# Designs tried in a protein design chat: VHH binders against Actin-related protein 2/3 complex subunit 2A (ARPC2A). Part 27

Target 1, 318 residues: Actin-related protein 2/3 complex subunit 2A (ARPC2A), of Arabidopsis thaliana (Mouse-ear cress) (q8lgi3)
Amino acid sequence: MILLQSHSRFLLQTLLTRAQNLDKAVELDYQWIEFDDVRYHVQVTMKNPNLLLLSVSLPNPPPEAMSFDGLPLGAIEAIKTTYGTGFQILDPPRDGFSLTLKLNFSKVRPDEELLTKLASIREVVMGAPLKIIFKHLASRTVAPELDRLVAIMHRPNETFFLVPQADKVTVAFPMRFKDSVDTILATSFLKEFVEARRAAALNTAPSCSWSPTAPQELEGAPKETLSANAGFVTFVIFPRHVEGKKLDRTVWNLSTFHAYVSYHVKFSEGFMHTRMRRRVESMIQALDQAKPLEKTRSMNNKSFKRLGLNEVNHTNSK
Short names: E, the ipSAE of ESMFold2; O, the ipSAE of OpenDDE; V2, 0.75 times the mean of E and O plus 0.25 times the DockQ between their complexes.

## First folded at step 14 (VHH; framework vhh_7nfr_2)

Design M3 (from F3 with I106Y; at its last look DockQ between E and O 0.06; V2 from the best seeds 0.00; counts 0 for: pae E 8.5 > 2, placed apart)
Fold by OpenDDE, look of step 14:
Structure M3 (fold): chain B 318 residues (1-318), chain A 121 residues (1-121)
Amino acid sequence: as target 1 above (318 residues)
Amino acid sequence: QVQLQESGGGLVQPGGSLRLSCAASGFTFSRYWMSWVRQAPGEGREWVSSISGSGGSTYYADSVKGRFTIARDNVKNTLYLLMDSLKSDDTAVYYCTTKIREGDFYYMDVWGQGTQVTVSS
């Protein structure tokens, strides 16, 4: 299981290093891009060595997704709940970023736990809508401000839908792939995935299903969002799946589902290519070995001795 | 001030019926889902029933399905729980509860004081 890390390792390391060197008047200005195109900016100035600014660039939500000030629904509250009073959200964020947090190390002890949480800022923000919905589910309620159909986008072209009800939440993933081969691989993978889960479903895990067409629960969604060349995967989440510590796990699983599928598809593709290459190489080797040793046929000039006509004459005498 | 106040609890014999009421104040009642939750002595809280703001959707725990009916009067700002065919296992403190939005997406849990239901011969 590809341990999709719940936090940025690089961010955590950067923060840990800074925390260990608080007494050192060192300026910090780091910008980097993660594999999923999320950009981070960490800044500490000499003037204020106890102040750390963390900026994060998140994908722009689609129009159909619920957002507030460019952030996912509930993101601000999630930040406040997660990090407490030691953090300030800057408004406006730094140019080119979706969120800028100000941390004051003079007010908050930068222990490993806090820094790990901070390194998980993306997950906190992006998971906020799901957390809200599932908190309500845990209490058998629906948030009053939510529509029947809630769209969430963690990545471009990876919009998925939730249908929150008091007794269950349906989560539907349109699965889209650009490449025809990937589409085939993904479809096969998803079918197998669903089957495997059914077989295991004697367990406490949410049930899932696959369909080539949009599930009925997505009725009313924009047509553009219902295109899925690799079909639709649907999960049904019950209150038992989001009780206590299970809530965060469920949020993480759903939030990383697209990435999980994409990873497996890519891996499968890579494996196929490698196998094909090996086969071709093997065939070439076989062909090279099958090349007949050009027997240097020395053209022995068999001199056709013209059998002269002469010797027929003699023996008729006796 | 946001407040929920339960009433209607009491002592009833097995097979009897009770009607619980919850008076809501301090918020727009019709906007919010309402729920009944019960807690038996020595047990954890158990969800009993929920109803949507409009009253169009109702949900029940398996343990009470077919016996209990949740209803609401949005004009009176009152939530009801009609309990029929009561069993000893239904003995609990019954709480009215909702989640009220505070701010952009912060929800405050609101609970009543509860009303005691005792089912005993």
Scores: ipSAE 0.017, ipTM 0.387, lowest interface PAE 5.4, mean pLDDT 83
Fold by ESMFold2, look of step 14:
Formats: structure tokens, sequence, C-alpha cells
Structure M3 (fold): chain B 318 residues (1-318), chain A 121 residues (1-121)
């Protein structure tokens, strides 16, 4: 299970606080930008205290990933099916935003599940093309953009690609990291990740491969998006992977794959720095030579036990 | 039914300026990204510029950055390309184009007829 949350924590807290205080007259006008370049605006007026306007400004896509209506393909349908009848999509949206939803709390009694879905609006919108393509795969109908490279851009430097075919969809991730240490750790992690999935031979999970060079399926992608420094990960998705309840799980896992890898890279960095710090301390003590020290078992056991007990995960293979 | 109509092309001297227009009808203009694409004689089509439905975001090919400006008027349903510092390399037929949603899952590429721009002494 991926440990990353799909929702904006600030948006969720804002929605929860409003929903718990509907009986209080309030004016709200919150605007902020998340680290993924998505800008949010929440507005409530005292004249209509049960109405909340949620506006979202999405990152601009590159020309090859342009979407209809200024939104990804299928975004409007995904919003309607995810949030139901308690909202209205404004046309036009608020000036400067890609999308505005009007939520009427009198019509929909908000619970935490609905508010969490609302706080996950960036995944709903940005994941919509995957969901449409995978719905066609599951029903074995002609997918949009058959045999064409489809770029999905959820975050800067995290563009990944789909190649829909009649009987499968190939999903390819060019893996890019800013730092050279991150790149080394990510490459090592990705090789282990692919090998662990291959060794498990799970028929219910999509097959996965890693390559240091771009796979042929990415021919025609913009060269800047192929500037991977941690290689390329490819998944092959068959109808069995997206039937029934598996659809949403597969969309989620693919949409968050880069974040999942980044999380493990950061954990590995912390573990490595701890080890290096202790090696330096041991070297300093040896060089100090203040006096001959008897190395007692209890002192060594305390140091070893403290290090071992503080580890979050047991050490990775390789 | 859906229609794009370019105008404003012509003959201009090097270093000159020109404004192209594209009148749109048959769809909700303000909801769609619009693009300019050009084709020189004997060449393939070359993307020039794109603009978001609201007009808030613009993109340019490297060959035209700083010389061309894309704009739109969502009241008049008109797309513009302001071309400054024209060079002989800019000689081409210029098309406006967009992708229109067709049904739930499909789109249609729509092109205008093109307008000729000739940069010559």
Amino acid sequence: as target 1 above (318 residues)
Amino acid sequence: QVQLQESGGGLVQPGGSLRLSCAASGFTFSRYWMSWVRQAPGEGREWVSSISGSGGSTYYADSVKGRFTIARDNVKNTLYLLMDSLKSDDTAVYYCTTKIREGDFYYMDVWGQGTQVTVSS
C-alpha cells in the first residue's frame, strides 16, 4: 500500500471546519498554492452561508498534452461521477481559474468521506484520462487516442505516458530526480522494486520492467520529457487489472507511483546519513587517543541496540 | 458547422509587421485552447503558438519567441497572431486550429483554410 495521501490537507481542514460550523455566519476568502503548483480558492459569503465556491487553477500542460476545455480529457465527467448531485460546475469558472465548483451544504449533508473526495480534486481531475482509457480497456471497446502516446502531467518533472491498444495499455514512467544522491538511491530502489514484483510472480498485479534507456513506445515523446536520470519503468495493464473495484486502485497506484518512489528515496537518505554520522563519530573517537579505552560489551550493546531499535523498516535487500 | 476562418495575410517586407485573425463559429470558443500552425512550401506543418481558453496562458515555438504575440477576444470569438520583425523564413500559409470534443470520449481536429504570409523584398 502506498503511504501517500491523495488529498490536500489544508483544503480538507478548511472544508471540515466549515462543515462543522454551518450554523455560524462567516465570510471566507482563502486562496493558496500547493507545492504541486495547483492553486485553490475557497469562498463563502454571509448572504449564502450554505454555499461554498471551490476554484482550482491547474498547471499549464505542454502543447502535446493539451486537454479540452482547459481541463484533461474526461475531467468534467469524473467530477460529476465522483461528487454526485450536491454541486454545480460553474460555466465560466471564476476568473483566473480552470474550474469552479459550487457546493450547496443544504442539499448534500457533508461527511468526511465526501469532503476527503473534494480535497482530492487534483487527482480526480488529473487522473481522469487514465480512468477513461482504462474503462474502455475493461469493456474491450475502442479507447480514445488508440495507438497514440498520451502524456499525463500531474506534477512538474513527473510526466508519464500511456499507449492504449485494443487489448492492453502500456504505461511508461521516465524517472527524474533533482539530486545526484536521490538519483542513485532511486535507481537502486527501482531495480529492487521490479525484481521483487517479478520474483513474486503475482498474476493479479500488472507486469513491470525497468530499463536504463527509453523504451520504443516513447518514441515521439518530447525530448525534454525523456531526460530521465533514474531510468524508465514500464507497466503493462490488461483488462483484468482494471475490472470492477480494481479500476480505482490501479488509477491511484499509477498516479502516485513517482511520489511512492520519492518517499522511499527520502527514507533511504535518512538511514544513510545516520550511518555516516556514526562512522564519523567512531573515527573521531579513535583519532582522539585521549586514553586507552576498554571497549565494554554493555556500551557497544547500547549503541547497537539504540541504532537497531530506531530503524523504521528493516534494511532493504541489495 | 464548426468553422475557423483566417484572414490578414499578405505580402510584407522583411522587418515588417502583420496581424492575422481567425474567426471562430459553431462551438464555445472560450472553452478551447487555440493554436497557430504554419506550413512553408514543400515543408511539413510547424507549430507556432498556442493560447488557453481564457487567454491567460500562451506558448511559442523557439523560432518566433519575442517576435510573435498570440491573443484572443472571447467576446468576438476571434484569435489573433501579431507578427513583428518578420523574416523570409516566416513565409508560409498560416492556419488556426483546435480540438473539439465529440461525444464523451472523442475529439475532432478542426482547421481553417489558411492565410498566406509572404515576406519578400
Scores: ipSAE 0.012, ipTM 0.368, lowest interface PAE 8.5, mean pLDDT 75
ESMFold2 (binder alone), look of step 14: mean pLDDT 88; pTM 0.887

Design M4 (from F3 with R101Y; at its last look DockQ between E and O 0.01; V2 from the best seeds 0.00; counts 0 for: pae E 14.7 > 2, placed apart)
Fold by ESMFold2, look of step 14:
Structure M4 (fold): chain B 318 residues (1-318), chain A 121 residues (1-121)
Amino acid sequence: as target 1 above (318 residues)
Amino acid sequence: QVQLQESGGGLVQPGGSLRLSCAASGFTFSRYWMSWVRQAPGEGREWVSSISGSGGSTYYADSVKGRFTIARDNVKNTLYLLMDSLKSDDTAVYYCTTKIYEGDFIYMDVWGQGTQVTVSS
């Protein structure tokens, strides 16, 4: 079974390369943006070669999203729990970023497992509010500080909603795609997804429904956050779905639901291949400029060649 | 064990026709979208066509619209690609693929081994 990867591959490669070369003098100063929403900065100086600064900038959340000091609710505690020792959360973070971690490799030699967890920092930070809500559901309680309707902004234009109760949490996804072909494919896929899950329902799977209009549970949500052209998908999560090891799986599955649908839709059109190739080519160019002595002129034309496809806005490549 | 197995490729003249088949096993075939993807020598993978689990919705890359037809037989658990008016640009290894899930949003990408289609004089 192959599951979606949660970590940043470029961040992981950068961390692995540094950890394998701790005794060698190097200066790193990389900044990049992934999936149009998270900016990373990795800095290592020759002044302090065992120290690595990792900074993360999150998209500006809309007013309805749960955030604290530029971070999602519970993010700091999630970082402390996940990474344990060998780091310091800087206060304030580096200018222009929401969070800065200082890692001291001389105190703890990180293995690949820890580096993979560090490369998953986006999931750790952005998943923190869901973990809080579902931890309480597993205990059949509701955190007293939560509103009846909780908005979660996982990605800048992918807000979804939870209605927590002691015995269940209703989760509703407004599904929005920017072009008409994606909308048609997504709508068809979502209808079949819901039917396949209903027909395959065993006592462990959350119930799931699709509707062209917002469910009643979303009454009171800001109307602009409810924009949807591919309808609304609703899950009902019971304590059995978030007990034990299922907690992290359920958080992951809900956090990646829109990406899962988008991947299938874009794979069906072939536009995913074009967008992913262009993104990889862009990163290769940036890395080649970091090694000017080894740079050679490419003899290959690296381009996407798809006759007859209309070009869509490349910023929608999630 | 989840498995996809392509067949039906071969050498064909320009303007000719082929029918590719993909035998599926180890999962409830009728519930999942199926896709055909091809890869020409020295190129990346190119999406060709997709069909919904029921067979009610079909989609095609612009490069093959009107020439290729995707179909499925949910009794025989078999996916098809009917290719007409073949051109040299259609020369590639053709793969069938799907994404299956087992409740709780866990999924697995499933690919066949591929079948070679060669269009030449």
Scores: ipSAE 0.000, ipTM 0.185, lowest interface PAE 14.7, mean pLDDT 73
Fold by OpenDDE, look of step 14:
Structure M4 (fold): chain B 318 residues (1-318), chain A 121 residues (1-121)
Amino acid sequence: as target 1 above (318 residues)
Amino acid sequence: QVQLQESGGGLVQPGGSLRLSCAASGFTFSRYWMSWVRQAPGEGREWVSSISGSGGSTYYADSVKGRFTIARDNVKNTLYLLMDSLKSDDTAVYYCTTKIYEGDFIYMDVWGQGTQVTVSS
């Protein structure tokens, strides 16, 4: 599994740099956009050099997703649990952002572990609903506040569904791609993925299935959310998959599943293009080699001297 | 105060039946999933059965499936476990339990004192 790094590298680097230079009265005001359209804003003022403001822009949850104040269910709790008393959540968040955290370096030593956690803020927030569900699953319960069908959106158009039960959680991914080629590649990839897992499933991994149509478990979901041109991937999570340290791993795997698939599809597409290009280049080379050496036909203008008839007459006389 | 109190345990012969009850107090009973967990002597805790708040969904361990029935009366705030075709292996202390989510990923685990079930010839 391509190690999709669980944290923003750029954010981590920014934080590390700041932590190393706490004694320097340098203002920091960085705003950037990550590949997945998440925006970050880091700010440190001269007035308060020990205070760092981190703002994060998250995708707006769809109406079907459980959210509180624009954040996923359990996000606030996840933040509090993860970062402890050294962080303050600002309410309201900075304009244009979903979340703003205030870090006080005078109260908290900015070690690498803490900063790495902070750089993982997106994962903490976005994984919060799954953590709640799987914590209950681990204890053979369902959270009372959860509906039969829980929708989670990590990215636009990447909504996936959970059906939490006491003995299992079904996780269903509608797979959507923009173009026909990607759809074909994705479908093929997913079929292979499922097959590979089945073969391996003699092991401790969650079962996985693919269907061209929505699984029955998604009955009642809005029709618009059930459109999937590359079919549906369904995982069944059991308590054994979320026990102890396995919980976080399972959350990560599911949270990054769509990205994982997209990455492989893109890679496949790129490979195909490269191969096609090489073929075309090879053909061109072949054609160039096949160009007949235009033999410079030196038009030897052999002037056909018309042998005039006249010279035959003379020699007969002697 | 949140409290669970089990009752109905006892000595029964193999093939016999028992009905366990769990009286709940101090919380909105109908809102929460309830579970039975048992612990045999020298063994760890084993999940037995769970029921949803409404009672519409029930789940059983493979070891008890087809023999045990979990039920609840939300008016009486009582959880039940009907145990049929009891086996010696069913001998354990049976606990009623629930998890109350208090926010911040904090769950309050609520357990009863347990009731002893002994299956012996």
Scores: ipSAE 0.053, ipTM 0.531, lowest interface PAE 3.8, mean pLDDT 84
ESMFold2 (binder alone), look of step 14: mean pLDDT 88; pTM 0.886

Design M5 (from F3 with S57K; at its last look DockQ between E and O 0.06; V2 from the best seeds 0.00; counts 0 for: pae E 8.8 > 2, placed apart)
Fold by OpenDDE, look of step 14:
Structure M5 (fold): chain B 318 residues (1-318), chain A 121 residues (1-121)
Amino acid sequence: as target 1 above (318 residues)
Amino acid sequence: QVQLQESGGGLVQPGGSLRLSCAASGFTFSRYWMSWVRQAPGEGREWVSSISGSGGKTYYADSVKGRFTIARDNVKNTLYLLMDSLKSDDTAVYYCTTKIREGDFIYMDVWGQGTQVTVSS
């Protein structure tokens, strides 16, 4: 199981390096893009060597997704809760970014734990709506503002839906893939995934189901969001799944579900291609070996000596 | 100021009945789900019951189902818990609780001080 890391490794390394070199008057200005198209910008100036600015780009939420100032619902609270008083949210964020955090190393000791949390900023922000819903679920309540269909988008074209209830939360994933092969692979994978989980369901994990059509719980969702060529995966989350430390785990699992599926589909595709290539190579080798040894037919010009008619005459005498 | 105040607890014999009340103030009571949670001595908090803002939806823990009834009066801003057929295992401090929105999807947990329910012969 490719443990999808919950934090940016590159960000963490950058932060750790900076923390180790706080006494060094080194300017830092790094910008990079992660595999999921999230952009990070880390900046430290010579003028303020103890101040670190971290900017993060998030996908623009679709109209159906609930957002506040370009951030997921509850994101600000999640940041404050996670990082405490040592962090400031800049308003407005840096140009081209959704969020800019200011960290003051003179106020906060940059230990590995804190830096790891900071390297998880995307997960903190993107998971905020789920945390809100699941905190209510844990208390068997529903937030008045969130007692209807809630759309969440972690990535473009990866909108999923939550239906909060007091006794359960239904989470529905429309599964979309770009090409027909991926669609087939994804569909097969998802069916197997669901079956495997059912078999394991004697366990404490949320149950899941697959359907080729939108579940009834998604009634009222925009039609455009209900297109899923690889069907719909639905999880039912109960209070027992979000109690105590389980809450964060459940949030992470759901937040990374689409990425998990995509990864497996890509892996499967790659495997098939490699196998096909090997087969083709093997066939070519076989054909090359089957090339008939050009028998150098030495044209032995067997000169058919015309046996002349002459010798029949003699032996009739005795 | 947002406040919840429980009352109605006391000593009761097994098989007896109690009515708990929770007076709410400082927020729009009818908007929010309300819950009862109890904590027995040496035990963790246990969810007992929840009711929707309108009162149309109610939920109960299996341990109290059929014995307890949650209700609310939105005019009086009061939450109730009717407890019938009380058992020794129901002995606990009972808390009224809700989650209130303070800002842009910032939720605050609100708890009362609790009321002691003791079921003993």
Scores: ipSAE 0.439, ipTM 0.798, lowest interface PAE 1.1, mean pLDDT 86
Fold by ESMFold2, look of step 14:
Structure M5 (fold): chain B 318 residues (1-318), chain A 121 residues (1-121)
Amino acid sequence: as target 1 above (318 residues)
Amino acid sequence: QVQLQESGGGLVQPGGSLRLSCAASGFTFSRYWMSWVRQAPGEGREWVSSISGSGGKTYYADSVKGRFTIARDNVKNTLYLLMDSLKSDDTAVYYCTTKIREGDFIYMDVWGQGTQVTVSS
């Protein structure tokens, strides 16, 4: 999971460079798209060199995840909470964008940690509904969208769903892969993942289940979202899973779950290809000189397999 | 203060066409996604189509894809639904709707009064 980045490298570089060179009057007008899903616009004018405007255009959500002002539920609070003071959220945002922040480097001195968090603005905004719903769960107050299906589109092809209830939140991931090999590997991994968590019976981790068909909680979702080919993974989140420091950890783990599975699928493919190559080379060698094949120890446990969302968290309680 | 007003409904024969309009006021129209939702007699509400604030992205329910076109005019603050190849199953009251940000965590649901579309066999 540590191998996954949550921030825009180009945005971070731009922010760091600007913060380190405030004595230079510049004109910046950078606009770019990352992964064809998020558009950024950074503006600095010669007239106000200590002011930086950061505008973000979010990917278009699927129909079931419509964001009425172009921002997910709770996005404004998440920005204020994460970045503190010294930023101004413009209303309306710059034309064509979902969000515009005005940063005044003269009023506050942002350190590299804060600038790194700012470069993660996409993750902060897209994760806001999880955080707001889980915050209410943790405090046992009435959640927004109680008993309603809430779609979260963290990545364009990685929509997942929440159903907030009074005492728990059910989180369901339709797992879809384009490649049939990926689908087979992902399905095998997911079944093993769920069984390992069930066998561990850890009270400190959310319960997890896998099903080849959509759970009842997804009734009412458009049928296209229910055509998963690697099944459905469901987590049940209780207040104990989102109290204190666990809130951000749980939000992060759920937001990156599909990437986590995809990483393990790609690792498994690489392992299989390496093993196939070795086997072909061994057969060629045997034909040439009939040398005994080198035997690999079955104790090679170099793998990222069997990791759970909470197994990687370092602050687990017994 | 915030108001949505539909118009353009009526009686149409099967295979016919109709254009619905929704006039919006009291909010920054171009910032918000807008949707059309319909309700047939004796049935629940059915989402029909949605369009982004800029108009750059559109989405349709499978039942209307290829026959209906959603559009908006951000200068006139008006949302449209162009309905072609109408069927008896399209008979419903059509509403335009959106959610307006009231605060950091709260959205106000805004609905028009609806306009009747009747497609007779």
Scores: ipSAE 0.011, ipTM 0.390, lowest interface PAE 8.8, mean pLDDT 75
ESMFold2 (binder alone), look of step 14: mean pLDDT 89; pTM 0.900

Design M6 (from G5 with F106Y; at its last look DockQ between E and O 0.02; V2 from the best seeds 0.00; counts 0 for: pae E 10.7 > 2, placed apart)
Fold by ESMFold2, look of step 14:
Structure M6 (fold): chain B 318 residues (1-318), chain A 122 residues (1-122)
Amino acid sequence: as target 1 above (318 residues)
Amino acid sequence: QVQLQESGGGLVQPGGSLRLSCAASGFTFSRYWMSWVRQAPGEGREWVSSISGSGGSTYYADSVKGRFTIARDNVKNTLYLLMDSLKSDDTAVYYCTTKIREGDYYIYMDVWGQGTQVTVSS
């Protein structure tokens, strides 16, 4: 089973501790950096002890690769949809930050599920362009940033790109790993991933290819972000892949692709063809299904057409 | 009504300086990145510089880095470009620009000024 970390553990710990101790007057003022260059600021004052201000400063890609508002395309809508009406987006945000949320614990004490989603604010904001562009693809309307490069930058080595076109969206992943063993293993895994899809005749999944060089659609991207030592993986997404309930699953699978490959590499020093194939088949099946994967852990897999998988962070990992 | 108006262009000798201004109205200026883009006659548009809504992050094209400074005044809703050490290659119409949302997060409007001419002539 693949376990992927997507939230800030320190932010989650801070939120959980505060939510469990609302009856105690405290003064909090925490600032820290995670995920290479994402700044967080959490503040609680004695004057308003039930209110917590969460501010985030996200890394800014070069303007030629991103929209010119202070947040990724669709970020405000994604925040409102994910966190609901019990949270307020401050206008303006705190100086020096891209976003400030005011959380009011006096109205609803959040459970751990909601607090985990709040700790994932970076992922919610950074994934917003993917969801908005795919919504337009599904509805056959003109996408924002048509024929333009849209970057999603979770970490410097995990940036991937969208190129919306009239009837499809190309999604390209430059794959980079720190050492030569990881690079060789990742390259081998990626080539087998593409071959397993072709050999298994899973053509209802999005087209997927691997190349040692950047696809033409990435012409004009910042050269540093195109530095890949394990090649480029490209998915082509058509309206049928993002209609209905498939939208959220496709967004999730693409958003976690690099992390999925990275975890495979971690456990694959001289390792299993069978395990690699099992992971590929599970991922392909999840991309084809319209329903969310189940949260349960299953060690007795069914046929590919009936297997439901759900990614849940079951262990602490990067 | 969203509006951008540039000013401050003119004729200058090589090595000289100019300060461009862009007055903004009709939107929440401090929330949006602002950019300068230039266009020489017969050529495509070239991005010059960008600044975040707060002014805390600035970016420059390699061709102008170290010579140009972008700044903003969020009280006066004005964007600036200080151009030093001007070269003949800097001759162009300079535009300020941004992208804003028209209420619906799925609809974006590109906003451009009318431009101001900068001419660096020997």
Scores: ipSAE 0.000, ipTM 0.279, lowest interface PAE 10.7, mean pLDDT 74
Fold by OpenDDE, look of step 14:
Structure M6 (fold): chain B 318 residues (1-318), chain A 122 residues (1-122)
Amino acid sequence: as target 1 above (318 residues)
Amino acid sequence: QVQLQESGGGLVQPGGSLRLSCAASGFTFSRYWMSWVRQAPGEGREWVSSISGSGGSTYYADSVKGRFTIARDNVKNTLYLLMDSLKSDDTAVYYCTTKIREGDYYIYMDVWGQGTQVTVSS
């Protein structure tokens, strides 16, 4: 459940706490790492108690991914659109970070909505390329700056591809797992996932398919990116899937798809292990119960009474 | 200044044909996808057709497929919509539209023309 959160809970809590204590001249200097290797740094100085600096470290995009100044395509505009004029982007960002935002609480009321948005900075930045593509799709166009094939990386080794067209966007996920067991589980899961979606999604959900080999749409992609031991999952997104409020939902679904699959694979693995362990324990118990009570062989000392020789004598007489 | 100007609309009988034109100025026309969108009275905007910058890719709404043809002349900076076999349901204001990059970042501005009225009536 933690993996599918739309915002950093810790960041939100930190921000809320700060907002509640704006009158207190307390310095804030918090740095932490989230489970997905995103690093956050929040700073407030005594000199400027109304200024909050939020720095975020994002994974470096692969060479094939579209990026601008170390950020995903459209990240800057997404930030500006989301947070408005109350935020300043520092250039350059703080050392070791991809992005640094400056918030002035004297200019912006730090309400819960704003702080929640700020706590979602990762999603805003990482989802920006998809939002651009899908905004164009909603208008039955393709962004002129986009290549035929667009690579997006939300996490290391989790690059996925988009083929934007005016009438549809194909989204292809190479599925890679580290070990053979996970690969098997993932493959099975994905097959079932696709089948389940086909059965359920008669008319409203994006179509989904699985293939063991790269789809033709990925022709031209670097060979290294087309290795997928658990196959490829492909979604076809139509304008109807990205209209109005559906756009953000679709972006979120696609952005979290790999994590979703990984979670289910891990869960399945854990469940199997637990079940196996229980079975083994049950077997051991059964074996222990089946151990025959060593009947204490009471050594019946059959005292062999030596029949003494003597009684042979007497019966000679009559 | 970025501008789109539609022309060629008018009154036509059912089964008739019209050719709409959209003159583009203020941007590199050949770089951008162009689209036609229509709005009937009391209805929302409906996408009609799109064409890629080079003209190599064209797309149509199901409602107009086989009847309408989108084309462009990148030398003249003009978008066209050839409308054949017009129906009463095609009555609408037709708009030329595109998305143009604004600034150094991947910010897009929607550009719309004023529209041209197409009326299909007996």
Scores: ipSAE 0.017, ipTM 0.348, lowest interface PAE 7.0, mean pLDDT 83
ESMFold2 (binder alone), look of step 14: mean pLDDT 87; pTM 0.880

